# VHH binders against p49116: the designs that were tried, part 86

Target 1, 238 residues: p49116
Amino acid sequence: EGPLLSDTHVTFKLTMPSPMPEYLNVHYICESASRLLFLSMHWARSIPAFQALGQDCNTSLVRACWNELFTLGLAQCAQVMSLSTILAAIVNHLQNSIQEDKLSGDRIKQVMEHIWKLQEFCNSMAKLDIDGYEYAYLKAIVLFSPDHPGLTSTSQIEKFQEKAQMELQDYVQKTYSEDTYRLARILVRLPALRLMSSNITEELFFTGLIGNVSIDSIIPYILKMETAEYNGQITGAS
Below, E stands for the ipSAE of ESMFold2; O stands for the ipSAE of OpenDDE; V2 stands for 0.75 times the mean of E and O plus 0.25 times the DockQ between their complexes.

## First folded at step 5 (VHH)

Design v7 (framework vhh_enristomig)
Fold by ESMFold2-Fast, scan of step 5:
Structure v7 (fold): chain B 238 residues (1-238), chain A 119 residues (1-119)
Amino acid sequence: as target 1 above (238 residues)
Amino acid sequence: EVQLLESGGGEVQPGGSLRLSCAASGFTVSSNYISWYRQAPGKQREWVSTIYSGGSTNYAESVKGRFTISRDNAKNTLYLQMSSLRAEDTAVYYCATWSEYLRKWGDYWGQGTLVTVKP
């Protein structure tokens, strides 16, 4: 049996909408986030192990973990996205909404706490200088999570997760041989992903995507897209 | 109150052209972000195009090179010039503006105008 991931699965290139507007708005943020979501879904479906689980199982996995994959993608692409600028624009809008008495203080507090947790996660990953191989394996560990309720084929999913963990360990030990504790520092970051609310992520990044449609409802559609259509969504190519 | 009123929809043959209009009241077109969306029968509502306050524009890949978004500041009106129309462009077209980040965009939508591309 060959490796879980190939070098092609390490490549993760986000192309931002162009031109960047003078003032950030929900549309630009949503388009940027949608491109990252599409890139993440395309990455997942390119893995042979993922396809081997079958359409029903692989769709259920992505519906369960899309927020974790998306958040890892935000961390990995934070610089190309100018994520700090996007989050600052969202914070500015929330502060203006309080002043105009348009949103409750409790709702804004929840959203602000989520933004701070997201910033903390992204800063932690940046400080650790997580490389492309490490991100690919962390995404694979998250994707092949056997512990989500309602999943079938959990034994096979667990086997793929263990394979991802082993390949990450081998990579880190060979590449960062002098840093005995690096793998432990990386792995203790993962539980934080499950504490982040998918509903708040959806409110922050996908308010403008498809009216009242949830991310859960569009995931099957995204996973069935042809490669050319995926490339059009993630690159903005004509 | 922000109001948007779409017009210009109708029946056209494949390869034909139509120009949609969106008359705005309660806000200034030249200083706001305004988008076109569409919803085909049995499908999800999808984004088509946006014009930003500075005049820059963006387009969905499916319409890029065929559709052109523009505005007339004196008439406070947004336009969508559609060319090389295809059966897949059949949809109700909506004009929308975004003034509050965490609210549903539906609060600032127009009522829509139907475009039907018939062979």
Scores: ipSAE 0.000, ipTM 0.142, lowest interface PAE 12.4, mean pLDDT 81

Design v8 (framework vhh_enristomig; at its last look DockQ between E and O 0.01; V2 from the best seeds 0.00; counts 0 for: pae E 14.4 > 2, unsure alone 64.6 < 65, placed apart)
Fold by OpenDDE, look of step 6:
Structure v8 (fold): chain B 238 residues (1-238), chain A 119 residues (1-119)
Amino acid sequence: as target 1 above (238 residues)
Amino acid sequence: EVQLLESGGGEVQPGGSLRLSCAASGFTVSSNYISWYRQAPGKQREWVSTIYSGGSTNYAESVKGRFTISRDNAKNTLYLQMSSLRAEDTAVYYCATLSEWLRKWGDYWGQGTLVTVKP
């Protein structure tokens, strides 16, 4: 039995629509988010252990953790995406809804807090200077979480998560030997992901795109896409 | 508002050729990757081809070597040149960005254009 992740799983290159418009519209934001979502799911599919769980189980896993994976992806691709600019644009678009009294005060607060949490999380990850290997392992740990309700094969999922953790530990010890507590500092960031609402994430990044269609509902179909189709959707060679 | 309008479909004999067009409005084709999809009666939607913003292209195995995707930036229009058409190519053809694809998951946006390959 080989390692859970290989060097092929470290590469996580998001291609943004080009050129970037002067004014970020809802379409651009949704397109960018969609590319990241697809990239994240394609990444998950590329893991042999993920495939070994079977279609039903791995679909359930992604349904349970897509928001966390997406958020880690945002953090990892924050510079390429110009995430701060995107978030500012999202807020600006929300202002229209606010002015039109389409949202309750409580809802506005929830959405703004979510944006704040998202920004803070990404900033914290940037401050830690998380590298590609660490992101890969963190995504694996999040992906193979056995504590979501309704999962099958939880024992196997737990084993994969443990393996991801061990590999991360080994990597950090090897690469950052001078920083004794780096592993702990990295892992302690994961709870923040669980506090973020998938519904709000979906509304912020995907509402202009999917309307009444949920990310949850399309996940099985994305996971069934052929590799060539994935490549045709997530990466553009310039 | 984003709008895509497909045209160029029709009836053709096996081995024949057709050129489909997709006129885009509300966004710049060259700034986004654009894809062709098709749906045959009773079958699931399937990906056909994509042209990326950088100009690179990708194709489904079933159409590779027979179909060519291209675009005219000045016209903001996407094209699909189909050659050596087969009966199994019979379908309604749609163009979409990833955004449009997701938005109309399970329900195509626009009317599409029908391609019928029969003797």
Scores: ipSAE 0.023, ipTM 0.359, lowest interface PAE 5.2, mean pLDDT 86
Fold by ESMFold2, look of step 6:
Structure v8 (fold): chain B 238 residues (1-238), chain A 119 residues (1-119)
Amino acid sequence: as target 1 above (238 residues)
Amino acid sequence: EVQLLESGGGEVQPGGSLRLSCAASGFTVSSNYISWYRQAPGKQREWVSTIYSGGSTNYAESVKGRFTISRDNAKNTLYLQMSSLRAEDTAVYYCATLSEWLRKWGDYWGQGTLVTVKP
């Protein structure tokens, strides 16, 4: 077979809500995060190897990895999103919630630790200057993970993951031929994604927009959404 | 201008104790939550402990029961009392507000204070 990804899968352009408000607020943060989520799901849905697995497998696979894809998207789009400013606004909101005793001490610890881990992950990716091809293959590696419980077709998923790994290796060796350790430095960033909690990501980025429903419950709807609906979600009107 | 200055690091034997200090100027420790972080050689920075503006405290699992975070509002100073120190506690220790930490995205964190626990 041919390459796992085409040029359309390497392009990953996030457009921010317009106009940008004078003060960042929950609505702006949730809208920005929603656009990234829809862009990430559209990216996954467009991959022929993913399409070949069938709708039930697609739903199960995305439910298992959506937070990892979203986190890679945050790192890739951190400058366009002004992610550091968004995270600062979230921290300020959390400080107000602590002041008003709205969150338990254990929950606050979990949330602050998650923000720290997210910031360190994004910093490490920025320091390595990960390019768009590398991000695309990293996303494919996390998407086609056979290790999630309850998956069917794990043999085929393994084959697709191996293909993504081989194509990443070939790309890095060709493009960065004098940097012998670049592939290793890129791959060692991936374990940090497994430390990211999906329910904390939902609380940080999707509160007030999704309400009491989880991203998990929305994934089947996003995956079935027609292309015209994706364009409305991705481009968003001011 | 906000300044945080860590001190109190040094060498200790396993099982020993140290108290770290974080002197604040340009803001009031009682009006902010402030955390301790640490970075061991060759590893990423990790969270250690937080004291919140209301006085509640939290700790990483690896230090629970051994470390105590506190503050003295009159001296505008944050403390980390470390006991039962182990080799794996060897690191440079930093104090920061989370907003300062976020604003320093990708930046140098300053000098910190080095704690060395002998093997």
Scores: ipSAE 0.000, ipTM 0.154, lowest interface PAE 14.4, mean pLDDT 79
Fold by ESMFold2-Fast, scan of step 5:
Structure v8 (fold): chain B 238 residues (1-238), chain A 119 residues (1-119)
Amino acid sequence: as target 1 above (238 residues)
Amino acid sequence: EVQLLESGGGEVQPGGSLRLSCAASGFTVSSNYISWYRQAPGKQREWVSTIYSGGSTNYAESVKGRFTISRDNAKNTLYLQMSSLRAEDTAVYYCATLSEWLRKWGDYWGQGTLVTVKP
């Protein structure tokens, strides 16, 4: 009946930890990534269509797509995060670690390839100058993906995805009327998100949490947090 | 590298008051979101309160009007002032940032500080 997303879903404001350390460290990177993760989960949970699917479906969807949502969030918040600086620091750390083992060298290669894919994705989104409305609908298209293995109620999920696609099309055609192929250029970027490993994202951005905590295992608990705690994990104008 | 050390717990009578402390090292309290959590015996961990940069605060409904979260930037320490304490407030209290919360989810959160409300 109404639009899939409201104006409140276009607002996506990440507040970085401060002060920024003189040299980047694991704690700063993990805290920054945790804030983006919580902001992304809160964003998804606030969508009425998402709530309507029910708790079990919500958990399954987010467990399937958190890496894609997180990566879109990295692209959207790249300037606020100084993401290029964070990635450069990670690359420098990895290169300094290359001498430990040849088996370790194979893992370093996989991680470096992931960083290059991430940089390419963020660069392509920046070149397209994706706006806040477009990001909101791209996140919705990713969230309401009916084709993940093991999902139940895929018919309703598909309907919400189609609604997201239609509303994005309407927006782009009205707002960027002179750029006939803009929507196609935007949508063709999305398949790349599924090529990026969630395990490697965890290693890059949640290094201090690897071992006992996996994002997959923690998702059900983040989604069950009280609204006041969710609001407590994102800053207002204070 | 990042360490949060809770203290100030003890035994108190119903209706009494107690102030908990959380001393931070490896990061700056005044610049970050820091929360208090608690876990009663046999119950799930629950969020109690959060303080933001600039001093704005949020509280769980069960503690609103009774608990006050604050910080001393010079001492790099977070506080939880508890008043009108009830038997139901008996729990081990913990402080954490978002990354600390994620890190500790699957594990023991350390000793925390025990608050026991006894008649």
Scores: ipSAE 0.278, ipTM 0.650, lowest interface PAE 2.8, mean pLDDT 84
ESMFold2 (binder alone), look of step 6: mean pLDDT 79; pTM 0.797

Design v9 (framework vhh_enristomig)
Fold by ESMFold2-Fast, scan of step 5:
Structure v9 (fold): chain B 238 residues (1-238), chain A 119 residues (1-119)
Amino acid sequence: as target 1 above (238 residues)
Amino acid sequence: EVQLLESGGGEVQPGGSLRLSCAASGFTVSSNYISWYRQAPGKQREWVSTIYSGGSTNYAESVKGRFTISRDNAKNTLYLQMSSLRAEDTAVYYCATLSEYIRKWGDYWGQGTLVTVKP
């Protein structure tokens, strides 16, 4: 059987909403995050192995791992998004407000801890100078995770995850031959993704969603989008 | 740019009622959560009430059953209906939102409106 990913799957280019507002606001952040989420799901849909699992399995798999894929996408697109500026603004706002929120103090603390974890993750990935091939395979390892509760076809998912790990190892060994421990440093970053709450990610990046719609409820819709509809969403064209 | 403008404060007798308003611009009240806070003389600012995007509400123990938070989506305005007012409710009341992310590091606070409950 051929490789799990092709060169096409390395391309991951986020188109930001324009123009950038004078002041960052929930609408701009939500639209930026939505474009990244759509790009991430389009990326997953383009993988032949993913398609082979079937629509029901695809939906269950993405519902289980969207937060991990999204977080990897934030790290990969951090420069394009000016993510550090967004996170710093959120942190400063929450810190200034925390003493005056008697009821929500614990919740604000949880949100601030989540932001800290996200900053540390993105900083570690930047410090390691993770390239496009490495990001593609890390996303594939996360996508083909057989251990989420409620998944079916776990043996086939595990096979695809092992294939992703094998191909990442081969790539890193050939491309970064002088750095014997690079793969280990990269892989040890992945468990942190499981510790980040998808509910807090929704609160931070998707607060502007109309009708309090959850990401879980829109995932089947996004996965079924026609190519033209998808392209319209990620580029802002109708 | 977000602006919050409180009004409706004044002097009232114990047991009386007041209705505070907070007019928002550059911020959509119906799509976000927004809160009332108060600061009594010589005290720290304290949270009073929040209305969430879905319309659910929450209150500080000291005001529960006496104050009611509400909003008018068409007017983009938040309200605080205050009843059975006590001397300890004397404070400057502030409208605030914690759902906005501002690059300039500012809180979205109004200028406040003074409520004085005469003993």
Scores: ipSAE 0.000, ipTM 0.128, lowest interface PAE 12.6, mean pLDDT 80

Design w1 (framework vhh_ozoralizumab_d1)
Fold by ESMFold2-Fast, scan of step 5:
Structure w1 (fold): chain B 238 residues (1-238), chain A 121 residues (1-121)
Amino acid sequence: as target 1 above (238 residues)
Amino acid sequence: EVQLVESGGGLVQPGGSLRLSCAASGFTFSDYWMYWVRQAPGKGLEWVSEINSGGSSTKYPDSVKGRFTISRDNAKNTLYLQMNSLRPEDTAVYYCARSPLSEEFLKGDYRGQGTLVTVSS
């Protein structure tokens, strides 16, 4: 019975496409987002507890929580991605589209509200100064969610989630001993992740690569990739 | 006006090969990642291959890996899919697709009319 996560699971390093274009475009945004998604899936696959649940359960869990994992990754990698710049460019595009009557007002409002919720989430995490260990455990809590419909092995998943919560508590108590309420402030941020639409996330970050194909349909393929294939995806080298 | 025109589909026996083509016009083809997706009768869309703008990086799901090869000719604005060792489950309408322009972020993806591939004896 070891810890749920090791030091290797705390390391989460996003390699951005290079060079950065002079003007932001959907290809750069989609490639950056795809690298983050693949990094997130590879991170999940490397956890022994996750592997122990078996391939069918693994696929179901990731299909249910990929948007939450991806959003936590966006918050964690916001500086490396220049996420605020990307979101500002999208907002400017949406505002121009309203003025030119190119998109429906209702759809634009939904997307704008999603962007504002995402910005608020990322700002709250930055304000709390969430560290790498805390992010790793928050991702584990999200990954091992037993409450998604259709899951099997829910008792085992719940045990792994509780283990993640206990290890996070131990870490926070030791590292931030003077901040008695830190854990509570961190955990109350998590419900906001479930209010964010995965469909809007797909449209904003993945349209250029998946188009009319859902993230749900490609998750099984990403999870089965060999290390060389995975490295090709995150570096764009192969 | 964005246009994608697929061709090369047909009836082929199991174990056979086909090469699909997609002629692109109305946009700068060399700036866009391209992919092939398919839809079997009564099923949803399934991603089958992806290629970056320069052609140096390609990706496939396990269902077609080792059998299908995506390639592109940016000088001719053409995308290709070489399909080998075809199986009955590969029977589908195959679509060529691209990412939208920046002005089309939220208007969805552009794809052609498709080309039917039937694998049967």
Scores: ipSAE 0.000, ipTM 0.132, lowest interface PAE 11.6, mean pLDDT 80

Design w10 (framework vhh_ozoralizumab_d1; at its last look DockQ between E and O 0.46; V2 from the best seeds 0.00; counts 0 for: pae E 7.2 > 2)
Fold by ESMFold2-Fast, scan of step 5:
Structure w10 (fold): chain B 238 residues (1-238), chain A 121 residues (1-121)
Amino acid sequence: as target 1 above (238 residues)
Amino acid sequence: EVQLVESGGGLVQPGGSLRLSCAASGFTFSDYWMYWVRQAPGKGLEWVSEINSGGSSTKYPDSVKGRFTISRDNAKNTLYLQMNSLRPEDTAVYYCARSPLSEQFLKGDYRGQGTLVTVSS
């Protein structure tokens, strides 16, 4: 009945590990990415419509869309993360790995193409000056995607997605009343998220996790975290 | 407070089997996904297996798939790891964990003290 998202759900504040080291390492990148992932999962968990779907459906939805949510979070928090600096460091490392023949050329090419797609996406969002309300609704649209294989309750998920689309339309028409085509320009950016590989995202940002653990394994843990444990992760140990 | 107590480790010959147990207390065990992680001498932590809260879904890395089986008994608050066809490279301290993440990314430690498994002739 009520709005899908409240003003509370628009707030998305990432706190970075401090200080940023002079030379970026896998642990700093992984901690930064983990904080963003935890913030994204906590954001999703706080939506009443999401909670209403139940724990099993919640886990399945997030497992299906975490890479899309994470990428939107990277774009939204690009300045706070110094994402361009992180990506430049990764690119430099990959160029050195080519010269030392430590990684296959095909693998390095795949990873470089992913970085370029990510950079292009973030630049497109920055050029459009996407605001906090628009990011919240775009995240809701990708979260409530009924078209992932294996999902149950797909009719209810679709209704929540349509509600997110309607509320985004209402917001954009009210806030950017003179820009008739803004909504269309924003929505055509979303298909690019589906072209980015979750496996490559894990390799780029989550190499500092314990060996062989996947984001699929981490998602149920994060969704079950106590609020105090979550706050300890995103703000440092209390 | 969360407590996890591992047991069942020991010396075993290559090709042998061991069954590890983990006794959980201080939380509602049946509500949590559980994990086994290991640390070989001089190496970092490595994820070995996961099991959902009800025991119906499990996952393994390729290194142990087909050889290791995770299971749980929610009535006894106990997690198990059946290890078959053991190899020298399986030599490690094995930890029962409520979190798949290393301590550096979390507040506190959600794993036990560990049990040593040595695979040697």
Scores: ipSAE 0.559, ipTM 0.806, lowest interface PAE 2.0, mean pLDDT 88
Fold by ESMFold2, look of step 6:
Structure w10 (fold): chain B 238 residues (1-238), chain A 121 residues (1-121)
Amino acid sequence: as target 1 above (238 residues)
Amino acid sequence: EVQLVESGGGLVQPGGSLRLSCAASGFTFSDYWMYWVRQAPGKGLEWVSEINSGGSSTKYPDSVKGRFTISRDNAKNTLYLQMNSLRPEDTAVYYCARSPLSEQFLKGDYRGQGTLVTVSS
């Protein structure tokens, strides 16, 4: 009953670790990525429709789509993160790994293809000049996807996704009334998100995890964090 | 104030069994996924098990799969790790934790002080 998202869900402000080191390192990259992940999870948790699904459904849903939300966050925050600089540093590190024979050629190819796909996605979103409202609705469409295998509340999730699509349509028609095809251009970018590999994203951005545990394994902890703890993770304060 | 207190460690011969427990307080235990992690002497941290809030889903790395079983009793706010067919390579300090993130793990509020398991003949 009422709107799926409010103006409070449009605000998405990422604060980078400070100071930025002269030479980028794994810890700076992981802290930056962790802040984005926590910001994305805090955003999802703040949505009343998401809260209504219950904890087990919430966990299953976020485990299925966290990489898509994270990738949308990367695109939205690419400028403030200096994402192009981060990706260049990662590419240089991969080149050194080839020289030292520390990584298989097949894995390097997979990772480089993923980086290329990520860069192209972010570039396409920047070319469309996607605004904060549009990103919020795109993230909601991705979050409330009924298509993921193993979900049990798919009809309710589908209703929320339809509502996100309707609200995006209304926003675009009102705000960009002379751009008849803007909604279609925006929506056709979403399938590329399903091609992003969560395990490669973890390798690129999340090397601070104990024993290479996956992000989907810590989602329940992240979803239960107190607001003050989120603020500490998002800003580096405690 | 979050508290996690491990117990049940000790000396055991190869092939033996131990059951670790972790008493939790200061938070709503039934709302959190829980983890066991271990640190062998001179080595890095390794997660060894994960259990969801309701206890219906568990995960293990290959090194312990089939030998270790994580469980929880939400009425008693207690996490368990049943360790069977123990090997010398399982010798480590075992911690229960609310988070597998290294920085959160190092904060005392997110893990216990640990319980030592020694497997030797």
Scores: ipSAE 0.014, ipTM 0.384, lowest interface PAE 7.2, mean pLDDT 83
Fold by OpenDDE, look of step 6:
Structure w10 (fold): chain B 238 residues (1-238), chain A 121 residues (1-121)
Amino acid sequence: as target 1 above (238 residues)
Amino acid sequence: EVQLVESGGGLVQPGGSLRLSCAASGFTFSDYWMYWVRQAPGKGLEWVSEINSGGSSTKYPDSVKGRFTISRDNAKNTLYLQMNSLRPEDTAVYYCARSPLSEQFLKGDYRGQGTLVTVSS
């Protein structure tokens, strides 16, 4: 019934809070992250196949994969959001917490490893020079993953994932015909997303804004939010 | 105009029970996930319950899990919160909401005026 993605799904423009402060405080980080999260969710909403799954199913999908989508978004928007600077700030804030003896040694290790994984993933994607189309398809593949527990309509989800994969393959063959192994090279990056803890991501990027509320809990609201409301959120959240 | 009107709050002893209700109007109630949130004196807003549009899925924080039960009647545009085994730390104004966050973080958030629950011996 037509392609899964169109050119409209390739656009993924993140608007950062302005102005950028001299010191990246927790609020700035959380606001930036929230905008990326909202953008990612609304991107998913823009896919007809996503809507076709129904509210309960598509909400479950996003709940299952938001961390992966968010991470791909970080990689894609790394330059615009000055991700390296944000991560450095996060590390600095973490160091303060360490000095205050608020974290166990094991937890510190886990968090630092997570930050390292995030950085490495984003660097690897940059090295591959992933373009906007490829990111769109990769996000679709991640979004339409049927192997998460508790999902309904798994057959349909799988079909959409396959479609995303096929379209990516066609795109890569057409655009990068000289690089025979590019498809395999970019797909092999996806497993790294599953190794990242959503809990740690949430703590690093969202704790200052959300408080005791989980990302999981706000996803239904974000997905229900109208485009106008989203735009208002972006402009008003400075 | 979106309206949410909470009721059912009051004074109760520790270990007691209350049932809160929320009457919704001004929007298609059955299309929205709904939440109960609470705010204790001098504290921030706290999420305490979630229910999906159809009422088939619910979620709770550890602080109230096993004690609170959220439900809804879409035909009556009403949200409920059954609170059992109440504790003094449950003392708060309880709000019915379309979001677990306050409007300061998310525009388009709607909640009622709230109903006060006081748990005291």
Scores: ipSAE 0.369, ipTM 0.709, lowest interface PAE 1.7, mean pLDDT 90
ESMFold2 (binder alone), look of step 6: mean pLDDT 83; pTM 0.838

Design w11 (framework vhh_ozoralizumab_d1)
Fold by ESMFold2-Fast, scan of step 5:
Structure w11 (fold): chain B 238 residues (1-238), chain A 121 residues (1-121)
Amino acid sequence: as target 1 above (238 residues)
Amino acid sequence: EVQLVESGGGLVQPGGSLRLSCAASGFTFSDYWMYWVRQAPGKGLEWVSEINSGGSSTKYPDSVKGRFTISRDNAKNTLYLQMNSLRPEDTAVYYCARSPLSERFLKGDYRGQGTLVTVSS
């Protein structure tokens, strides 16, 4: 019993690789994104309620929601990542490619719409000045989503989601007592996460993965890593 | 510095076959998604095939699906397009293109000089 999340679960520190290069390359983007993904999965794995659901359920939940967790991580770490600079460079490249008729208009439109949605989401979170506790509980709410197809233990998952919502409400009411509508403004941002394509996210950020592996294929492996391996991945330790 | 050199084009009868090659140099070929695109006289560029950096994933538009096969040899820095059951509509200049990102994000940041394929009786 007790709270769903501890103070340990509020801490979310992304360590970036070497300073951003003048020109983007797949290795820098992939390394930065991989560190955030590993940090996000390590965060989820450390939650006692998550562990209590068992390995098969844990794998299914993370496969269903990794894009939502990753996008929340992008918003939370946008400043550290210089995300706006990365996305602006990608947009500039796409605009130059369209001038030379090198890319289909439909493909460019699809990717541009995804980037626009991502920027709008990150800007909304920044405007709301979402703090570390709020991010932790928002991540918990999306992690413990009982409504993904194929899930088992949906009753228990729903209870954990409701507990996350209740603890977020308690935190917001205590910390932002004079803003009666803050919780509602925060929660209405969450549906936008499900409108963002995990396939486009994977292609924007994870194309540099060795062996052309998919995120879905590596999730079980990441979730089983020892703590030392996780720390090595998220800090770049030798 | 960076070079892509297409070859293998020519004149063929309808129903015939051709194999195109693209020799890559000046970059780490195995890091890039590769594409074949074509341009028929008086028309814009048309995508005809995509292959990921490792060669395990390929994609085709319906116009060539089942007739064309893209492949790559990373040890030889070479991209291939096997074209079977050729039709007059396949007449075009064929270009080899690379991208540092996936086929759904970027289809090509560089392409070579092209190789002409003419399908006529």
Scores: ipSAE 0.000, ipTM 0.134, lowest interface PAE 14.1, mean pLDDT 81

